# VH-VL binders against Small ribosomal subunit protein uS3 (rps3): the designs that were tried, part 11

Target 1, 230 residues: Small ribosomal subunit protein uS3 (rps3), of Nanoarchaeum equitans (q74mz4)
Amino acid sequence: MASKVIRKFIQNAKLTVFSQEFIRLYLRGANVSKVIIRQTPIVNRVIIYSARPKMISEERKAHLAKLLELKFGLEKPVIEVLPIENPNLDAHVIAERLAMGIERNIRAYRRLAQRYLETIMNAGAIGAEIVIAGRLSGQRGKTWRFKAGNLRKTGTIGQFELDRAFNIAYLKPGVAGIHVTILKPDAEIPDIIEFKSPEEISIEEIEKIDKEIAEKMKKYLETYLLAKQM
Key: E = the ipSAE of ESMFold2; O = the ipSAE of OpenDDE; V2 = 0.75 times the mean of E and O plus 0.25 times the DockQ between their complexes.

## First folded at step 3 (VH-VL; framework fv_tezepelumab)

Design t06b (from t06 with heavy chain F53Y; at its last look DockQ between E and O 0.00; V2 from the best seeds 0.00; counts 0 for: pae E 12.0 > 2, placed apart)
Fold by ESMFold2, look of step 3:
Structure t06b (fold): chain C 230 residues (1-230), chain A 122 residues (1-122), chain B 108 residues (1-108)
Amino acid sequence: as target 1 above (230 residues)
Amino acid sequence: QMQLVESGGGVVQPGRSLRLSCAASGFTFSSYGMHWVRQAPGKGLEWVAVIWYDGSNKHYADSVKGRFTITRDNSKNTLNLQMNSLRAEDTAVYYCARGPLYDILTGYFDIWGQGTMVTVSS
Amino acid sequence: SYVLTQPPSVSVAPGQTARITCGGNNIGSESVHWYQQKPGQAPVLVVYDDSDRPSWIPERFSGSNSGNTATLTISRGEAGDEADYYCQVWDSGSDHVVFGGGTKLTVL
C-alpha cells in the first residue's frame, strides 16, 4: 500500500522528469543535453548542460525560472548553464541536430544520419545507432537504421552505460521520430533521481503554461509512441 | 592509393562453383560496407550482395539468394563471394565496390575494382 | 519492385550542356547517385545524394532531384564525357540497391 511518504516520492520523481522534458522543449535549438534538478532545503537548482550555452540568455533563464516556479512548484529556482565537453558524443545533442537538419531538408535524412554517425564514431564512441521513423520517402511510413561500432544483437550493450535520446523532426505533413544510442567509453553518472518517460507528460498541465509548447509536447508524445514500434 | 583488386574469375561449367576474392588496400577496410555488383556483357549494372563493415549483416539480390555467399576477413582486408550452382545467366564481370563509411543502407559506391570475368558455359 | 527509367541515349554538341534523366515514382524522396562508365572500365561515382560531387569530380557535373525525375547535368560537354551513365538508389522498401538501365552519352 502506498503511504503518504511513498506517494510523495513517486509524484516528485515524475514532476522532475516532466520538468526536464519541458526545459528541453522550451530551449530547443540550444542543444540541451542533461538537465539536473536538485531540490534541497536551502536551494532549488536547475543545472542545464548545453552545446550552445550562449543561446540561453539571462532573459530566457529568467522567463524559464518564472515558468518553473509558477507551474512546477520550484520555489525561486537558480538556473545554471554549463557547457558540454564533447557534444559529438552526446545523444541528446545529436538527436536535436539531426531533427533540425531534416526539418531544413527532408530529402537529406540519409546523408545527415551518415554524417552524424561518422561524427559520433570519430569522437571516440565504441558504438552508435541512429533510428529514424516516419514518412520521409514515398507515401508509406518506414524505419531506417544506421549502425556503427560494437553494437551486438544480444542484450550485452543494454547492461553497459548507454546514452540514449529521442527527438522529433517537425515536418509540414507530419513528424519523424529520431532515436540516438551511443555507447561511450565513459559514462556520466547522475547525482539525482529522475524518471525520463514521455508517457508521463501531462499535456494539460503544459497548456496552462505555454500553449505553443503544449502543442509540440502533444505531438512529441504521439510520435514517440508510434516510434516505439521501430 | 586506395585500391580494390578482384580475382578468381574464369570459365566454368553450369552447376559448378567458383570463389571470387577482392583485396583492399589504402584505406581502413573494416570501417566500410562492401558490395558485389555484376555486369553481363553488353548489359547494365546489377547489384549482387552487401556485407556490413563488421560482417554482422548480409543482403542478396533475389537472383542469387541461396546460391551465393558474401563474406569478409577484416584481418586480411579481403572480401569474398562464394558462387555455387552457377548458371549461364551468372556470366558477367564482377566488381567489388566500397560503400559509405559505417553506413551500408544508402548504397552509393565511391571506390570500384576493375572487375573479374566469370563465364559459365559448356 | 522499384524501377528506374533512363533514356537509352543522349547526344550533345561539344561545349553544350547534356542532361540525363532518371525517372522513378516519387524519386524526389530518394537519394540518387550517378556513375560514369567508359568502355572496358569500372564505373566511377560522379554525383551522390542528388547533387553532391566527390572532390575529384569537376564542377561541370551537377545533379538535381525532385518529383518523379532526377537529372544529371554535364555542362560544357567534351569528348572525354562519352560514356554510359547510370542512376542508382537504395530502395528503402526492399532494402535493395537499384540501378537504372543506363544512358549512352555521345558528344558529336
Scores: ipSAE 0.006, ipTM 0.488, lowest interface PAE 12.0, mean pLDDT 80
Fold by OpenDDE, look of step 3:
Structure t06b (fold): chain C 230 residues (1-230), chain A 122 residues (1-122), chain B 108 residues (1-108)
Amino acid sequence: as target 1 above (230 residues)
Amino acid sequence: QMQLVESGGGVVQPGRSLRLSCAASGFTFSSYGMHWVRQAPGKGLEWVAVIWYDGSNKHYADSVKGRFTITRDNSKNTLNLQMNSLRAEDTAVYYCARGPLYDILTGYFDIWGQGTMVTVSS
Amino acid sequence: SYVLTQPPSVSVAPGQTARITCGGNNIGSESVHWYQQKPGQAPVLVVYDDSDRPSWIPERFSGSNSGNTATLTISRGEAGDEADYYCQVWDSGSDHVVFGGGTKLTVL
């Protein structure tokens, strides 16, 4: 089971990495969130999740299908476009909107970043971060970081639960990279471990869980108290 | 409209050679791994060989290893099987089949030709 | 060499459910595909990746795979379902495609 799951995961990951970015670039402005490519017998399906599905016309679908065939070998792919439920909690959507906003008014980059950060948080995010790097002001490139809420970047949450996206704003003086990170409200966050002093530990509660651990804790507590009296 | 058509089958004596061809149409041939599968009269399916989409890798069944060579010409949309040192047990209908695009080894065969008959007899 | 074991034959009455098994060591960890072959015809893919089916294959056809056994299930069997059925996997140990011995399904 492990090997099967791993193979499917790797396959999907590769397809996503190579084709998803292409599709996002091609459909820039349509706020593409996610692209899923499913190979089925004879038929290849490309499912595109978008915050603006109406911007993806039949003509664009047809042209995209041809490009996917040429570049990625997908035979006459069937392209399906589906709406997304929460665009304001989607890192890709936000990144694209922010990029395009900055392109329209480069001087508004701070205001826009803050506004979108608020939008993300108002949508119920636990935490969010927006990083803009590039030549937006002055002669040298700079990096600006905007953060809100509680964003855990390390551990299991950092790897699997964070929604991350990257986009580029094409500006007259150059390009700016935009990174958006969102911790969604439905993210599975591990319990916060609080360390209690030995004196605060209920041995009775531990005994209900594991008697062996309870005995060890009793001995530890005894030693601790003796040491404290010295 | 996707189609595979085998050719080159016939009757040959043991020890002789035969070359099979498979013509592909209706899809981007160069993007797919291709297989040969054979079936002896009244018997089950037996995998023969696989070739990667770009010809970079090949695998053979033990029963044909060292005697058969699988090749492809992507410019002509053609798959080939060179069969040398033929034996009576090589008598079978030979099918070419298309593998999946991104899972060449572990995937299914979704397109089959109608097969070509090879008979090895004295 | 990796071996897939199928029963030589399975019989079912019209309207009843047929089950064809494919046994293999830890086959549950492999992707199993199923083919239908009628006399004088090339094989046709009917189930892939254990339980998925091509869009043109009836919903009566289903697959499962766990442990050491994969199963092709044909519900509401029809006369037209009479054929040989083969399971298939890739053996990563030998880099070989492996077919089962085939099962003849009879609808009586």
Scores: ipSAE 0.067, ipTM 0.608, lowest interface PAE 3.1, mean pLDDT 87
ESMFold2 (binder alone), look of step 3: mean pLDDT 93; pTM 0.951

Design t06c (from t06 with light chain S31Y; at its last look DockQ between E and O 0.01; V2 from the best seeds 0.00; counts 0 for: pae E 15.6 > 2, placed apart)
Fold by OpenDDE, look of step 3:
Structure t06c (fold): chain C 230 residues (1-230), chain A 122 residues (1-122), chain B 108 residues (1-108)
Amino acid sequence: as target 1 above (230 residues)
Amino acid sequence: QMQLVESGGGVVQPGRSLRLSCAASGFTFSSYGMHWVRQAPGKGLEWVAVIWFDGSNKHYADSVKGRFTITRDNSKNTLNLQMNSLRAEDTAVYYCARGPLYDILTGYFDIWGQGTMVTVSS
Amino acid sequence: SYVLTQPPSVSVAPGQTARITCGGNNIGSEYVHWYQQKPGQAPVLVVYDDSDRPSWIPERFSGSNSGNTATLTISRGEAGDEADYYCQVWDSGSDHVVFGGGTKLTVL
């Protein structure tokens, strides 16, 4: 039996997955970072985080509300727009800005990618990556990767701490996909595990933690040293 | 205005059948699970049945299982309860109530009708 | 079947705090909802998801849920709070809705 917390999480996630991309598309240009949809008794709440909240007028909110009702069954949702604390560390914001920038000048895609990468890093990111894939030169589709800092994509960081976003630039020769990944400065990075050779291990330090493990390690070290002499 | 309006209640003899209806308005009916809840005179609330938003699943209280059938017509914004083999203990005010959005929910009822009275007596 | 247990009645003086309990085996693992019902009226949702409150319900109403007991708390009790109160859960194990037996709150 799933816990009530998990059920509630799934409920919220489901609504977000179905509607978030729609809202981002509808509000393209407003630099939408995050969308939270919460159903409360009688009232559905839609919270939109944006780097340009003023771009979302009351008229647009009203129209969006109607669309959400028709498409997702959210009756007369109350739409709240909130600002973002640091847009330069937001993958969605950067992806959208980059996409729109490339649309305005397709030839500037490399320069723009590098500029935004610098912007992300100057904002204090530990690492960042921008990937552009598509037909930008009128030739066959290509992929360009831009990386800065230290970006760990695997492990705990890869699953929970990386900010990832995808956007599409609509161009004359076709479309280009833009993927942005940011490791934020406040990310909880697990300790780096370094493997030491048996000879580098302090048995005395281990003994302070666990005597049984220390004894096992002593025996192992003896065996290791004997083998090394052979 | 969101509202539910029950109808179809009345006085019937034991063993007879009765069909209740609930008309929904003011919200997207097809997006919500719907319930029947009843209350015998001077007694507490008793859950009767639930139907999923798309009618894909139904569940019943043990007390009515095999005798009652819950259905819905999303094109008409209508919830129904077919009650067969009625018993004296089925005497109650029957409420229709709206559940949460879609099928993965916390299970509260935020909108209730005013109820329709069903009396089963000889 | 899953069972919710409520005291049949609770009495409080005006201005005092009323507490209505709802007992159930590991009820803390389920979301508990509370309804107020006045004579001749349909039930009204007053607390949902253990401790959340609809915007039109006064802040005097609050809820908690842990272990084997959920509690509805009504601070600064008023005469208008006199009603029957029911706790309710969605039993995810059986996909059944379960109500408590109800508690009559009297404000004396």
Scores: ipSAE 0.038, ipTM 0.640, lowest interface PAE 2.5, mean pLDDT 87
Fold by ESMFold2, look of step 3:
Structure t06c (fold): chain C 230 residues (1-230), chain A 122 residues (1-122), chain B 108 residues (1-108)
Amino acid sequence: as target 1 above (230 residues)
Amino acid sequence: QMQLVESGGGVVQPGRSLRLSCAASGFTFSSYGMHWVRQAPGKGLEWVAVIWFDGSNKHYADSVKGRFTITRDNSKNTLNLQMNSLRAEDTAVYYCARGPLYDILTGYFDIWGQGTMVTVSS
Amino acid sequence: SYVLTQPPSVSVAPGQTARITCGGNNIGSEYVHWYQQKPGQAPVLVVYDDSDRPSWIPERFSGSNSGNTATLTISRGEAGDEADYYCQVWDSGSDHVVFGGGTKLTVL
C-alpha cells in the first residue's frame, strides 16, 4: 500500500513538471518566464509570467486550459497571465530568445550568446553565464561557455537572486541545449519551487498523452545529458 | 534549409476563383502559425490572413473576409488560400510567411516565400 | 483600423546614418517589426520586437519604439541598404496585422 502511494505521488509530481514544460513549449515565442501550477481542492490555478502577455490571447488560454485538462488531468484549470518587469534579467526569456536565434542561424551562436550576455549585464546583472551544448557543427557534441561579470554561487547568504533556465534549439543535425544563469543584485528572496531535473522526465509517459510533445521532450533530455558533460 | 514555396498564381477574370498553395520544408510546419501577405504592383505590403498552428482559429483582413478561406494540411506541410469572387484590387504578389512558434504571437514573419503572382483582369 | 504612417522616402549619404520612422497612436505600447525588401525579392526581417535583431542582420541595423513613433536606424549606410522598408505591428485589439506604407531608402 505504501509503495503504491509513493509511486502515485512520484507520478503526479512528474506530470506536474511535464505540464509546466508543455506550457513553455506550447507558448514558445511568448517569452514565458515562470509557470506556477497550484492544485487546491477548490481550483487548479496556472499562473504564467510572460514578457509579452498581450500575445497570449483569451482564445489561446482557453485552448491551453482544455489541453491541460485532457492531457495532464488538471481539472478545470484557471489560466492567469501576468507581466514581468525585467525581461532582460529573466533567464527563461533569454534562453528562449537565444534558442530561437540559433534555430534561425546556427553559425551565429557565439555572437548571439555574447550579445545576450551584454544585454543581461546592461540590465543590471552582477554576473551571467550562458552554456550552449550539442551538435552545432560537425558530428560530435561540444560545449561552449560564455561568462560575464562575477558569477559567485554561495550557499550561505541569499542576498543575491540566482535565476536559472534551460531551453532547446531544434536544429537539422539535432538539438542544442542552452543553460542561462543570471546573478541579480536584488535582495528579493525567491520562494518559488525550482523545476525538476530534465533527467527525471519520462518520455514514455508523455507518449501516452501526445507523441509530438514526447519527441520534443526526448530531445530535451538527450540535449540536457550532453550539456552535463560540460 | 527552411523554405516556403508558393504556387497556383495566374491570370483570371473578375468574379472567378483561384486556389494558392504554399509548400513548407525544413521545419516542423505543424508547430507554427502561417500567414498570407500580398503586395499589389508598385504598392506596399498588405496582410491577408492567418491560421493557427493546428488550424483551430483563423483571422482575415476586412478586404478579403467572406471571399477568401485560409486552410492548412499539417500532414502534407501545406498552406492554402482559396480566393473566391476575385476583384481587380486583389491583383498582387501573394506571399506565404511563417509566424512565431505556436502563433500566439501573430506579430512578425521570419520566413517568407518568393511569392506567386495573381492578376485579375478582363 | 490601426494605421501606421511612414515617410515615402528617405535619403542618406554613404557612411551616414539613416532613420526611418513609423508613426502610430500609442505605438510605443505595441511591438514593432521591420522588413527590408529589395526590388523583385521577398521581404526580409531586419528588426523585431522593437529593437531585437535576427542573428544574420548586421549590428548597423537597430530599432527603438516609444510614444507615437518607432524608428529603424541604419548606421554607416551603404549602397546595399537601398530598399523599401516596412514597419509592422500586430494589433491586439483586432487580431490583425498592420503594415506601414513603406519607405524607399536611397543612398546617394
Scores: ipSAE 0.000, ipTM 0.460, lowest interface PAE 15.6, mean pLDDT 80
ESMFold2 (binder alone), look of step 3: mean pLDDT 93; pTM 0.954

Design t06d (from t06 with heavy chain T106E; at its last look DockQ between E and O 0.01; V2 from the best seeds 0.00; counts 0 for: pae E 15.3 > 2, placed apart)
Fold by OpenDDE, look of step 3:
Structure t06d (fold): chain C 230 residues (1-230), chain A 122 residues (1-122), chain B 108 residues (1-108)
Amino acid sequence: as target 1 above (230 residues)
Amino acid sequence: QMQLVESGGGVVQPGRSLRLSCAASGFTFSSYGMHWVRQAPGKGLEWVAVIWFDGSNKHYADSVKGRFTITRDNSKNTLNLQMNSLRAEDTAVYYCARGPLYDILEGYFDIWGQGTMVTVSS
Amino acid sequence: SYVLTQPPSVSVAPGQTARITCGGNNIGSESVHWYQQKPGQAPVLVVYDDSDRPSWIPERFSGSNSGNTATLTISRGEAGDEADYYCQVWDSGSDHVVFGGGTKLTVL
């Protein structure tokens, strides 16, 4: 079962990696969140999640279908466009909106970043980060970081629970990269482990969980206290 | 319309050679792995060979290994099977079938040709 | 080599449910596909990835796969369902396609 799931996952992941960025570029402005490609007998389905589904006309779908066939070998794909539930908690949507905003007014990059950061947090995010890198002011490229809330970038959370997106703002003096990271409110966060001093440990509570561990802790505490008196 | 059409079948004597062809249309041929499957009269389906989408790799059933060669020409949307040292047990209807996309070989066959009959008899 | 085992024949009365089994060592960990073949015709895919069905195949056709046995189920059997049925897997260990021996379904 594991092997089947893995194979299907890899299949979908590969197609997504190769085609998703293309679709986002082609449908720039439509705030594409996610693209899923499913191969079924004779029919290839492309499901596009968008914050602005109305911007994706039937003509654009038809043209996109042809391009996907030519570039990725997807045979006459059926393109479906679905709305997303919360665009303000979607890293791809935010990244695109921010990129386009900066394109319209390059001087407003700080204000826009802060505004979108607030938008993300108001939508219920645990944490968010926006990073802008490029030539926005002056002769040299700089990097600006905007952070709010609590972001755990390391460990299991960093790998699986963070919503990350990258977009590019095309500017007169050059290009700027935009990175958006969002920790969503429904993310499964591991319990925070707090280390207590031996004196702060309730042996009675441990005994309720595991008697053997409780006994070990008692012995440890005795030793600890003796050492402290010396 | 997606279609596969086999050709090249016929009657041959044991020890002789025969070349089968499969013409693909209606889909991007170069993006799919392709297979040959055969069926002896009154018998079940037997897998024969597979070729990668780009021709970079091939696999054969043990029964035909060393005697059969699978090739493809993506510029012509054609799959081929060169059959050498033919035996009576090679008598069968030979089907070409479309496999999965690119290097994702694990999968099903959703498009089949109508088959071409190969008879090996003295 | 990996081997798939099917019963040579299964009989069912019209309107009843037919079940065709495909046995294989730990077949539950493999994706099983099913084909229908009528006399003088090429095989037709009827079930793929254990339990998925092409859109043009009737809902009467379903599949399951667990342990050492995959099963094709045909509910409300009709005369038109009379055919040979083959299960198929991809053996990742050898990079070979493997077919079952086939099952002749008779609707009496």
Scores: ipSAE 0.062, ipTM 0.607, lowest interface PAE 3.2, mean pLDDT 88
Fold by ESMFold2, look of step 3:
Structure t06d (fold): chain C 230 residues (1-230), chain A 122 residues (1-122), chain B 108 residues (1-108)
Amino acid sequence: as target 1 above (230 residues)
Amino acid sequence: QMQLVESGGGVVQPGRSLRLSCAASGFTFSSYGMHWVRQAPGKGLEWVAVIWFDGSNKHYADSVKGRFTITRDNSKNTLNLQMNSLRAEDTAVYYCARGPLYDILEGYFDIWGQGTMVTVSS
Amino acid sequence: SYVLTQPPSVSVAPGQTARITCGGNNIGSESVHWYQQKPGQAPVLVVYDDSDRPSWIPERFSGSNSGNTATLTISRGEAGDEADYYCQVWDSGSDHVVFGGGTKLTVL
């Protein structure tokens, strides 16, 4: 009974993930970022975010819709394509561009990785990492890591967005895996001026001034301590 | 109005140096990558160099690498090209051109200057 | 070493459609940009990202890009369209901007 419900949930989740990966592969070159699949009683919506939405023609949308219906059982999907706000901060876009750039010139892998890392940081990222693994030079596989900025989370939980993506460069000596990680400014970052550690703040002193602020500060400290344990 | 104005062209003998300048106005210069593109008389367009919006990275065509240096001064809204060891084949009209906002990867040139003529002749 | 190939010239009768091609290996995976240059003038962007137009460029200028060929299409050709036309990509595999050799459009 419970096992049947759990198996159905796992099966449905895998189908959703496989559909998203299929869409990214089918639309390779259009710089697809997020793919959101919403199954509702009225409409099955497939929302595709792309840095090159014009490369996803109406004919390609129609063909993709048919494939999703036949191969993945998504009945009568409606495909919507939306632009990306900042493609140079999108890990999926960068990973695809880097993979395709290496495919065109395998000897440029270091230069391209450094160029994209600079592009990410200049677009406002707090930190970024590009990892390329494979046989790109010589006969042995190797891993190259390129880092910039600070990838360690700081501040309160949820103030930063961590964007990760993986892509593959298909090369004559084999394949190369590309992992891109971008730490983005996402939410309001508090005006950080020098003041005491949260543990050093006296709740009793604040209660003398305002009980509502004291309760908010208790919640803040609780959140901070939970984040510190990680 | 957005403008790019080149200056510093002239006639110079082979082996000598020349410095080109490009003055930008009407847009946030420090937000854009900037390029030099040249055109020999009667010939097509040839890309020369790019500098990132903050000056942190530069790339050059093979034909000028090691001889030309692209620089920018964001406080003065100026782009420069130092051209050393000039050769007859460097004779061209030199344009400065604006690349896309922050995005050097898909670069197109939406604003061009009118160009400055450089003639390298014995 | 990415190379863009354009025909050296194209002719069109007034009121007819001109097509200017830009050939490149797997150019359909690149963003292609097009420039118009009249004698003694700086180039002007007419099409970018394969098929988009700046707001001041008339709709009769259009572009397409697939496979190994990008095409600039100028419908209802006019004498004012006589110019050299260049295609351009940013080569994502190298550090270079690449221009095609240019195509002279003549309106007869």
Scores: ipSAE 0.000, ipTM 0.466, lowest interface PAE 15.3, mean pLDDT 79
ESMFold2 (binder alone), look of step 3: mean pLDDT 94; pTM 0.959

